VHH binders against p53848r504to814. Designs and how they scored, part 5

Target 1, 311 residues: p53848r504to814
Amino acid sequence: TYIMAIFNATPDSFSDGGEHFADIESQLNDIIKLCKDALYLHESVIIDVGGCSTRPNSIQASEEEEIRRSIPLIKAIRESTELPQDKVILSIDTYRSNVAKEAIKVGVDIINDISGGLFDSNMFAVIAENPEICYILSHTRGDISTMNRLAHYENFALGDSIQQEFVHNTDIQQLDDLKDKTVLIRNVGQEIGERYIKAIDNGVKRWQILIDPGLGFAKTWKQNLQIIRHIPILKNYSFTMNSNNSQVYVNLRNMPVLLGPSRKKFIGHITKDVDAKQRDFATGAVVASCIGFGSDMVRVHDVKNCSKSIK

## First folded at step 16 (VHH)

Design w06
Fold by ESMFold2 at other seeds, last read:
Parts: C-alpha cells; structure tokens; sequence
Structure w06 (fold): chain B 311 residues (1-311), chain A 119 residues (1-119)
C-alpha cells in the first residue's frame, strides 16, 4: 500500500518579499523532514501539495493565489539535492486545469482532483495531453458549498439508464443478497464510471487513472464507514447503461483505489476529548481498516503514527 | 441512426451448419468493429465472435474452431459461419457494432435472430 502525505501550503501571514523566500525554504525543510520520516519506513513517499482548501464550505483561494502557493514549492522540492528524487512522488491537490498545467511544467507526477473533472471541464484535456501524469478521479456531488447536502444514496442517480451490475471475483455475497446494504458503494461506482467514460472520451488513458470514492465529500460519517467496508465491491465493480441509442459497458475492476480517512468528521466522532496518544491510535485503526479492505493508497496527515498501523 | 438487421437463423440438427448475416446501415461500416453475441433466457449476452475494422478476429472459448466471423465491406455485411453445431449453441444471436475504449465498450445491437439446435 502507498502512503500519500498531505502538505497544505500556507499563505505568508507574517511578511512578504524577502520573508517570502524564507517561507519557501521553511516549507521545503518541513517536507524534507516528512520525506525522511516516511522513507525510513517505506520504499517511497507521495507528497500531496494543496494551495486551495477543498473541505466542504471552505473559502476558495483564487486560481492565481493557488498557483502562487503551490507551484514554487513543487519546483523547490524537485530541485532539492537533499531528496532522493526517484523515491519522492509529487501530487498536487487541485480541481483547476490551469493549476494542473503549471504543476506539470514544474515536475508534478499526480493530479489529485476531488471533483473528478466536475468543476473544470478542461481538466481531462490537460491530463490527456500529458500521458505520463497520473490522475486521481474522485467522487463528489454538487460543489464545495453544496456537497454536504447531497448525501442521499437511497436511490440511484443514474436511475433507469442502468441496465445491469456485476461484482467480479469477490468473497462478498451475491449482489442480490446484499442489495439494500450496498446501495451507497454501487451509487458511487456508477457515478465514478460515468466520469470515467468522460475522461476516456477526452483521451485520458485508463492506466493514468486512480479512483477515489471521496470520503467526506457528499457523505455522512456513517457512510464513510460503509465505503471503507465495501472497497472490495468497488474494486470489482462493472455495469451497463443506456447512452444515446447505445448500450455502454463500464468495467472498473482492478482500478487502483485511494482512500483519504485522515481529518474527516468520522475520525472526530471517535477522537473527541481523548488525549493525543489515544486519538492517534483511533486514526491508525481507521487507516489499517482501509488497507485491510483493499485500499491501494491512503492519504494521511501523520505518516509516522499511521505507519505503525500498516502491515 | 445505426441499423443492424440479422438473418439466417433457424432450426438445425446437431452437427449441422448455419450462416448468419447482418446487414448494416447508417454509418461508415468499414471504420467499425463488428461482433456476434448470443443470449439464452435469463442469462447475459455472451461474446461469440468479433472482427475489427482491420480484420483481426476474436472468438469465445466455446466456439473456437467451429465458428468463423467475416465481413464484406463492399456489402456492409458481417457474417457468422457456424459449423459443428451443438444443442448448447441454441440462443438468440445478436449482431453488434462494437466500439472498444480503455475499460469501457459501446454496443449498438440488432434485433436478434433465433438459432435452435435440436434433433
């Protein structure tokens, strides 16, 4: 399982100009320490840099500010002589195609897009033009301000257009035996599949894509737990749908999966008012559960403590 | 609009032969892969054979060596020659225009023709 470590690029709140140079060097030093900690325990590390918050209801930095916060830092990481560049994989957390373009120019490896292309219709074209770039296609609904009101998965969003569903080569009970218990993960799979079709139609290659069911994006805390338990279903999911006088078969089987359980609300339910050690244990247990159910990559804030939970 | 019309189905004895035809219209036939699929009641449609625009063929395991898919781009027609027929080959046979993408496929179906293999 790969570890994706979160790094939030922060604005310069103290001064600009000469102090701005020092801010980049401070951030780089933090990243070097983070990488050393991870590489002591793992063969490689993925650093996910974010210059614009994607939390529900958060204030969105402008595109220009997102670029200012993230692109110089990515460049500095790639130019560092203190890092084994062949073991450090860089991801940028952005839903904006122009930010992705700039990050690619300075050596990013992964575009982590929580919107799955919903927020910027040019994103897939950028990814397709750069076949060496990995793209994380994540599930959400609505936008940053509305997504937490759209966590109703009792009915399928694609409705009557879905003809058949399949779950391949799994120990899970037949789909009919689990129908009411699996509506959520099947909804997520179908909606990811629709976005997947659009990515491929725009020239993105299947081998560029990792899928992310989007913990905490248009999901309640109980739904996050269901998604974690049902990762084997998602990893083996396929379906048919009617589309414009044709039938389309989509096969998501064997797609790599990313889960990001860290700092989500359901962790807060189990970590409130306990000391830091017990809170760290609870977070580690959730991460271990993600791995146990088959996540190929986990996105975390605290690599050292979460590494204790990884076998 | 894509239109596919199958013909040539019917009743045949075990060990016999049958030739299915599919007349295509509404698209540039030579640019697309074509296929034959079959379905028994209550089951999914299964690949029998497909043929790319370049002429490369692929067959389902149960029909390899017995069935031959071919195409005539001057007649906009795809064929399925079925030899050494078995009762297990009894099904509705569908002609399809098939578009292969990475990890997803687009099918345009004909109405189907019944093939029954019995003595």
Amino acid sequence: as target 1 above (311 residues)
Amino acid sequence: EVKLVESGGGLVQPGGSLRLSCAASGFTFSSYAMGWYRQTPGKQRDLVADITSGGSTKYGDSVKGRFTISRDNTKNTVYLQMNSLKPEDTAVYYCARVETREGYWIFYWGQGTQVTVSS
Scores: ipSAE 0.604, ipTM 0.804, lowest interface PAE 0.7, mean pLDDT 82
Fold by ESMFold2 at other seeds, fold request of step 20:
Structure w06 (fold): chain B 311 residues (1-311), chain A 119 residues (1-119)
Amino acid sequence: as target 1 above (311 residues)
Amino acid sequence: EVKLVESGGGLVQPGGSLRLSCAASGFTFSSYAMGWYRQTPGKQRDLVADITSGGSTKYGDSVKGRFTISRDNTKNTVYLQMNSLKPEDTAVYYCARVETREGYWIFYWGQGTQVTVSS
């Protein structure tokens, strides 16, 4: 399982990781310390740099501001002689194709896009032109301001086209018996699959893509728990769609999965804690659950604390 | 519009033979892979055989050695020769044009032809 460490260049009201508008050298020093702590416990670390908050209802930095905040930092990290570059993987958290282009120029490895290409129609073309770049295709609905009003998932997503899905590790009959309990994860899987088709049609390669069901994006707190429990279904998901005089079969089996449970609101509901730092202690148990259900990568705020909880 | 019309199905005794045909129109037939699938009630359609535009073939395990897929690009037709038929071969047989992508497939189906193997 890989650890993806969040580094926010922009303060967020639900983040207490610092309020740095800070110069590049100060941020680089913080990242060097983060990497040393992580590499003491792990063979590698992924650093996910964000210059624009994607929390629901957050104010979105302009594209110019996002570039100004994140691109020089990424370049400084990649040029540092204080980091073992073969063990530090660099990701940028952006839904804007032009920001992704600039990040690729300065040596980013991963584009982490919470919108799955929904917010910028040029994103897939950028990824396709850069075959060594990994792309995280994440599920959401609507936009930053509307997504949490779109958390209703209906049974019609389990129509005939979904009934033909195959789950390699689960008997087809057992899947049919679970269909009313799995409406949410199958809806999420279908919507990811529809975005996956668009990515492939635009030239993105399957091996570039890692999927993320988007905890906290268009989901209630109970739905987040359900998604975590049902990750094995997503990892083995397939479905069919009918369109005019054709049928499309999509197989997402064996695609790597990212989960980002850290400091999400639903952990506060479980522990009755509203303080983001208090949620860090409970996050360790949730991260262990994500790994136990088969997540290939987890995205966390406090790498050291969460890593200890896994042990 | 892609159009596929199957023919040649019917009732046959165990151990017998049938030859299915699929007439294709609405596309450049010689450029596409074609296949035969079958479906029994309550089950999904299963691959029986496919054939590439260049003539390379693949078969499902249950029919290998008994069934032969072929194509005639001058007649825009694919065939399925079915020998040594068994009652378990009873199904509706569908002709398909199949387009393969990375991790997803597009199927264009015919209407199907019934094959029944019984005494």
Scores: ipSAE 0.626, ipTM 0.827, lowest interface PAE 0.7, mean pLDDT 81
Fold by ESMFold2 at other seeds, look of step 16:
Structure w06 (fold): chain B 311 residues (1-311), chain A 119 residues (1-119)
Amino acid sequence: as target 1 above (311 residues)
Amino acid sequence: EVKLVESGGGLVQPGGSLRLSCAASGFTFSSYAMGWYRQTPGKQRDLVADITSGGSTKYGDSVKGRFTISRDNTKNTVYLQMNSLKPEDTAVYYCARVETREGYWIFYWGQGTQVTVSS
């Protein structure tokens, strides 16, 4: 299982420009320490750099500000002689294709797009032009301001275009008996599959794609728990759908899966504790569960503390 | 518009033979892979046989050695010769044009023709 460490690039303070350089150098030093701590315990580390918050209802930095916050930092990380570059994998957390393009120019390995291409129709073209880039295709609905109002999966017209579903390596009677209880993960799979088709049609290769069911994006806290428990269904999911005068069969079996449970609001509901630091302990327990259900990658804030839970 | 019209189905006794035809129109027939699939009530459509644009064939295990798929590009037609028919061959048989992508497939189906094998 891979550990993806979250790093939020911070805005500059009020200054005459000297603090811009100092802020990047300070952030680089923090990342160097994070990487060295992680590599003491793991063979490799993935650093996920974000220059724009994607939390529901958050204020979105402009594209230009996102670039200023993230691209020089990524470049500095890649140019550092203090890091074993073959063991440090860089991801950028962005839904903007132009930010992704700039990140690729400076050596990023992964584009982590919470929208799965929904927020920027040019994203798939950027990924397709760069076959060595890994793309995380994440599930959400709507946009940052509306997504949590779109968590009514029970009211979704499941099967409006879908003719048949399959869960491989699972007894077919078990699927039928659980149908009402698995509506969420199956709908997430179908919506990911529809975005997957669009990615492939735009030239993205299957081997570039890692899927993420999108914990906390258009999901309630109870739904996040269902997703974690039902990862085996997602990893074995296939379906058919009508497309005008044809039928399409989509096979998502064995796609790698990322889960990002760390410090999400649903952990506060479990622990009855809203403090983010107290959530770090509970996050470790949830991370262990994600791994136990088959997640291939987990995204966390506190690598050292979560590494103890994983061991 | 892709159109596939199957014919040649019917009732036949065990051990008998039947030849299905699929007339294709609305596309450049010689450029596409074609196949025959069958469906019994309550089950999925299963591959019976397919044939590439270049003429290479594949068969389902249960029909190998008994069924032969062929194509005539001058008549835009795909055939399925079915010999030594068994009751378990009873199904609706569908002609299909099939396009393969990475991790997904596109099927264009005919309307189907019933084949019933019984005494």
Scores: ipSAE 0.607, ipTM 0.813, lowest interface PAE 0.7, mean pLDDT 82
Fold by ESMFold2, fold request of step 20:
Structure w06 (fold): chain B 311 residues (1-311), chain A 119 residues (1-119)
Amino acid sequence: as target 1 above (311 residues)
Amino acid sequence: EVKLVESGGGLVQPGGSLRLSCAASGFTFSSYAMGWYRQTPGKQRDLVADITSGGSTKYGDSVKGRFTISRDNTKNTVYLQMNSLKPEDTAVYYCARVETREGYWIFYWGQGTQVTVSS
């Protein structure tokens, strides 16, 4: 299982005169410490740099500001002589294709796009032009301001277009017996499949794609728990759908899965406790559950405290 | 618009033979893989045989050695020669144009033709 450490690139507003350069050096020092702590316990670490919040209802930084916050930092990480560059994998958390292009120029390895290409129609073309780049295709609905109002999964969004569904090593009778209990994860799988088709049609290769069911994006806290418990279904899912004058079969089996449970609001509901220290402990337990249900990569804020749960 | 029309189905005794034909129109036939699939009530459509644009063939295990798929690109037609028929071969047989992608497939189906193997 890979560990992906979240790093939010925010300027220090109290600096003067040299704030951009001092802020980057301070951020780089934090990243060096984070990497050393992670590499004490793991063979590699993925650093996920974000210059624009993707939290539901958050205020979105401009594209220009996102570039200013994230691209110089990524470049500094790649140029550092204090980091074992063969063990540090860089990801950028962005839904903007122009930000992704700039990040690729300075040596990023992964584009982590919470929108699965929904927010920027040029994203898949950027990924396709760069076959060495890994792309995280994540599930959401709507946009940053509307997604939490779209967490209704009682009916399938693709409707009558879906003809048949399969879960590997489970015959059709077993899926039918669990049908009402698995509507959420099957919805997510089908909607990911639709975006997957678009990615492939735009030239993205299957080996570039890692899928993410999108914990906390258009999901309630109970739905996040259902997704974590039902990861085995997603990892073995395939389905057929009508598409104009044809039938399409999509097979998601064997695709790597990312889960990002860290510090989501649903942790507070589980613990019924608002204390930040208790939320960090509960996050570790949830991370262990993600690994136990078969997540290939986990995205966390606190690498040191969560590393024991992963190992 | 892709159009596939199957013919040649019917009632046949066990041990007998049938030849199915599928007339294709609405596309450049020679550029696409074609296949035969069959379906019994309440079950999924199963691969019987397919043939690539280059003529390479593949068969389901239950029909290997008894069935032969072929194509005639000048007539835009794909055939299924069915020998040594068994009652288990009773099904609706569908012609398909099949397109493969990375991790997903596109099928264009014909209307189907019934094959019944019984005394």
Scores: ipSAE 0.615, ipTM 0.814, lowest interface PAE 0.7, mean pLDDT 83

Design w06
Fold by ESMFold2 at other seeds, look of step 22:
Structure w06 (fold): chain B 311 residues (1-311), chain A 119 residues (1-119)
Amino acid sequence: as target 1 above (311 residues)
Amino acid sequence: EVKLVESGGGLVQPGGSLRLSCAASGFTFSSYAMGWYRQTPGKQRDLVADITSGGSTKYGDSVKGRFTISRDNTKNTVYLQMNSLKPEDTAVYYCARVETREGYWIFYWGQGTQVTVSS
């Protein structure tokens, strides 16, 4: 299982328009410490750099400001002689294709796009032109300002367009028996599948793609728990849908899966009325549960404490 | 516009043979995989046989050794030779053009032809 460590280049508020070498040096030192801590327990570490908040209802930095915050840092990380470059994998958390382009120029390995291409129609073309780049296709609905109001998964959003569904390595009758309990993860799977088709049609290769059901993006905290428990369904999911005089079959089986369970709001609901040491343990238990249900990569804020719980 | 027209279905005795044909038009036939599928009421369409543009074939377990898919790119036609027919082979048989992508497939279906195996 891979550990993806979150590094926020900027808080959720706006800063002035400049990046200084002193700020980069301080951030790089923090990253070097983070990498050393992670590599004590793991063969490699993934650093996910974000220059624009993707929290629901957060104020979005401009594209130019996101570039100024994130690209020089990525370049500094790749140029550092204090890091074992063969063990450090870089990801950028962005939904903007131009930011992704700039990050690729300076040596990023992964584009982590919470929108799954929904927020920028040019994103898939950028990924397709760079076959060595991994792309995280994540599920959300609406946009940053509206997604919290779109967490209604009682019925399938794609409706009658869906003809059949399959969960491999389970009886078809078992799926029917659990249909009312699994509507959320199957809805997410169908919407991911639709975006997956668009990625492939734009030239992205299947082996470039990791999928992420998008914990906390158009989901309540209770829905996050359902998704974590039902990751085996997503990892074995396929379906057919109608498309004007044709039928489309989409197979998501064996796609690598990323989960980001360490969101402060979500953890806060789970650990309400629990002291600090018990909260750290509970956070680690949630991460371990993600791995136990089949997550191939987990995105966390506190690598050192979460790594101990995983080991 | 993709057009697939099946023919050759009908009533046949157990142990008999039948040859299905699928005439294709509206596309560059030699560039696409083709297949035969069958469906009984209440069931999904099951793969019977498919054939790639390069001629590689694959068969459903229940028809291996009895059925043969072939294609004639000069006639834009796909065939299904069905030998040693059994009552459980009774179904509507559909011709399909299959577009294979990475992890998803697009099927264009014909109208289907009924095959009934009954003594």
Scores: ipSAE 0.564, ipTM 0.782, lowest interface PAE 1.0, mean pLDDT 84
Fold by ESMFold2 at other seeds, fold request of step 20:
Structure w06 (fold): chain B 311 residues (1-311), chain A 119 residues (1-119)
Amino acid sequence: as target 1 above (311 residues)
Amino acid sequence: EVKLVESGGGLVQPGGSLRLSCAASGFTFSSYAMGWYRQTPGKQRDLVADITSGGSTKYGDSVKGRFTISRDNTKNTVYLQMNSLKPEDTAVYYCARVETREGYWIFYWGQGTQVTVSS
């Protein structure tokens, strides 16, 4: 299981205590410390740099501002002589293809796109042109301003075009107990599958793609819990749909999965009666649960706390 | 419009033989891989045999040595010769044109033909 550490290169970040000015050298020093701590416990670490908030309803930095915040930092990380460059994997949290392109030029390894290509029609072309780049295809609905109003999963977005669904290669119609309990994760799987088809059709390779069901993006906190419990369903999901005079079969089985359970609002709902220090412990327990249900990568704020929980 | 029409199914005793045919129209037949699939209730359609445009063949493990897929590009027809039939071969058999992508597939199906192997 991989640990992806969140690093916010934005003025909205308060996770680092607010003591540092937002200059490159200060941010680099924070990252060096983070990497050192993570590499004491792990063979490698993934740093996910964000220059534009993706929090629901947040004000979006301009593309130029996102580039200015994130690209010089990524370059500085790659140029640092204080980091074992073969053990530090860099990710950029962006939904903008031009930001992704600039990040690739300066040595990023992963494009973490919460929109799964929905927000920028050129994203898949950028990923396809760079076969060495890993792409995280995440599920959401709508956009940053509308997504939380779209967390209704009682009906399938693909509707009547879905003809059959399988879990572990068994038709869901034969699994009465699972059919009613899994509508949410199957919705997510179908919508990811549709974006997956688009990525492949645009030249992205399957081995470049890691899928993310998008905890907190068009999901309530209760829905986040269901998704975590049902990761085994997603990892064994496949389905067919009609397309003109053909049938398309999509197989999501064995796709690597990322979960990002470290969301302040989500953790707050789980830990209502505990202080901030006990909330850190609870975050670690949630991360351990994500790993136990089969997540291949977890995105977290506190790498040391979460690493201890899974050891 | 891609059309595939199967024929040759029916009832046969164990150990018997059947030959299925699939007449194709609406596309350049010689350019595409073709296959035979079979389905029992509650399961996915399973590969029985496929044949590439160049004539290379592949078979499901349970039918190797008993079934033979072939194609006639001048007649736009793909065949499945089924020998030494067993009760376990009972299924609806579908002819397909198959386009393979990475992690997803596009199928153009025929209507299916029933094969029943029983005493």
Scores: ipSAE 0.599, ipTM 0.794, lowest interface PAE 0.8, mean pLDDT 85
Fold by ESMFold2, look of step 22:
Structure w06 (fold): chain B 311 residues (1-311), chain A 119 residues (1-119)
Amino acid sequence: as target 1 above (311 residues)
Amino acid sequence: EVKLVESGGGLVQPGGSLRLSCAASGFTFSSYAMGWYRQTPGKQRDLVADITSGGSTKYGDSVKGRFTISRDNTKNTVYLQMNSLKPEDTAVYYCARVETREGYWIFYWGQGTQVTVSS
C-alpha cells in the first residue's frame, strides 16, 4: 500500500498556514523532514501539495493565488539536493487544468483532482497530453460550496440509465443480498464510471488513472464508513447503461484506489471526546481499515504516527 | 440511427441447421466489426462469433467448428450459419456492432431472434 502525505500550502496546512504559507524555504524544510521520516519506514513517499483548500464550504483561492502558493514549492522540492528524488513522488491537489499544466512543467508526477474533471473540462486534455502523468479521478457532486447538500445516495443518481450491474467474484444472489447495504458505493461507482468514459474519450489512458470515492465530499460521516467497508465492491464493479441509442459497458475492475480518511469531518466526529491515546489508536484504526479493505493508496496528514499505528 | 434487424430464427431438431441474417443500416457498415451474441434466460449475453471489417473471424469455444460468421458489405448484412445444432444452442441470438475503448465498450444491438433446438 502507498502512503500519500498531505501538505497544504494554505491556511489549513500542517504549518502555521496563513502566517507562513509564502515562506517557501520553511515549507521545504518541513517537507524534507517529513520525507526523511517517511522513508525511514517506507520505500518511497508521495507528497500531495495543495494550494487551495478542498474542505467542503471552504473559500477557494484564485487560480493565480493557487499557482503562487504551490508551483514554487513543487519546483523547490524537485530541485532539492536533500531529497532522494527517485524515492519522492510529487502530487498536486488541484481541480484546475492550468494549475495542473504549470505543475507538470516543474516536475509533478500526479494530478490529484477531487472533482474528477467536473470543475474544469480542460483537465482531461492536459492529462492526455502528458501520458506519464498519473491522474486521480475522484468523486464528488456539485461544487465545494454545495456538495454537502448533495449526499442523497439512497436513490440511484444516474436514474434509468443503468440497465445492469456486476460485482465480479460475487454471484447474482450475493449482490441481491447486499443491494440495500451497497447503494452508496454502487452509485459512486456509476458516477465515477461516467467520468471515466469522458476521460478515456478525451485521450486519457486507463493506466494513468487511479480512482478515489471521495471520502468527505458530498458524503455524511456514516456514508464515509460505508465506503471504506465496501471498497472491495468498487474494486470489482462494472455496469451497463443506455447512451445515445446504444448500450455502454463500463469495467472498473482492478483499478487502483486511493482513500483519504485523514482530517475529514467524520474523523473529528469519531475521535472528538476520546483521550489522546485512544484518539491516536482510533485514527490509526481507520487508516488500517482502509488498507485492510483494499485501498492501494492512503492519503494521510501524519505519516509517522499513522505508520506506527498500523505497523 | 444505427439499426440492426435479425431474421432466420426458429425451431430446429438436434443436428439440424439454421442461417441467421442481420440487416444493418444507419452507418458505414464496411467500417465496423460485427458480431453475434446469444442469451439464455438469467445469463449474460455471450459471444457466439464476431467478424472484423477486414474479414477476420473469432468464435466462442462451444460453437467453433459448427458455426460460421460471414458478411456481405455490398448488402450491409452479416450472417451466422449454424450447423450441427444442439439443445444447448437454444437462446435468443442478437446481432451487434461493437466498439472497443480502454475499459469500456459500446454495443448497438438488434432486436434478437429466437433459436430453439428441441427433439
Scores: ipSAE 0.586, ipTM 0.784, lowest interface PAE 0.8, mean pLDDT 82
Fold by ESMFold2 at other seeds, look of step 20:
Structure w06 (fold): chain B 311 residues (1-311), chain A 119 residues (1-119)
Amino acid sequence: as target 1 above (311 residues)
Amino acid sequence: EVKLVESGGGLVQPGGSLRLSCAASGFTFSSYAMGWYRQTPGKQRDLVADITSGGSTKYGDSVKGRFTISRDNTKNTVYLQMNSLKPEDTAVYYCARVETREGYWIFYWGQGTQVTVSS
């Protein structure tokens, strides 16, 4: 299982009205330490750089500000002689295609898009033009300000992937006995599949794509737990969509899966209101569960402590 | 709109032959791959044979050497010649126009024609 370490390239608070923006050299030093800690326990590390918060209801930095925060840092990481460059994989956490373009120019390996292309219709074209780039296709609904009002998942939005699936050379998943218990994960899978179709239609290759069901994005805390339990269903998911005299069959079976449980509010509900920093220990236990259910990559804040739990 | 009409099914003895036809309309037939699929009750549809716009063919393992797919672009028709029929070939046979992508497929189906192989 791969570990993806979160690095937020955002400014501190302005409680006195002053500006306390960290410089690139300080951020690079923090990343070098993070990488060294991770590489002590693992053969490689993925660093996920974010210049704009994607938490529900957060205020979004402008595209220009996101570029100013993230792109020079990525460039500095790639130019550093203090890092084993063949062991450090860089990801940028962005939903904006122009930010992705700039990151690719300076050596990023992964575009981590929480919107799965919903927020910027040009994203898939950028990924398609760069076949060496991996793309994380994540699930949410609505936008940053509305997503948590859209956590109601109903059967009538769900394609019937279990009884009437057709395959080209492969088996199709069947879940007859679990249909009512799997409404959530099957809705998430279908919506991911709809975005997957758009990615493929724009020239993105299947081998570029990782799937992320989007813990905490348009999901309640109980729904996050259901998703973690039902990762095996997502990893074997396929479905059909019917139109007039046509039928579309989508096979997501064996797509690599990323989960990001770290410091999400649902862990606080389980452990009674510990703050985000204190949730790191509880996150280690949840991360181990994610791996046990089949996650191929986990996204964490506290690499050192979570890495110990994973090993 | 795409319309596919199968014909030629029926009851036949083991060892016999049938020729299925699929009349296509509503699209530029010569530009698309076509296929035959079959389904028994409660099971998924299986590939029997397909044929590309250029005439290249592929067959399911259970029908190789016994079945032949062909197309006539002047009549907008795809055929399935079925020889040496076995009881296991009993199924509803569907004509399809199939578009293949990476990890997803678009099928345009006919209504199907029944083939029953029994003495």
Scores: ipSAE 0.595, ipTM 0.805, lowest interface PAE 0.7, mean pLDDT 80

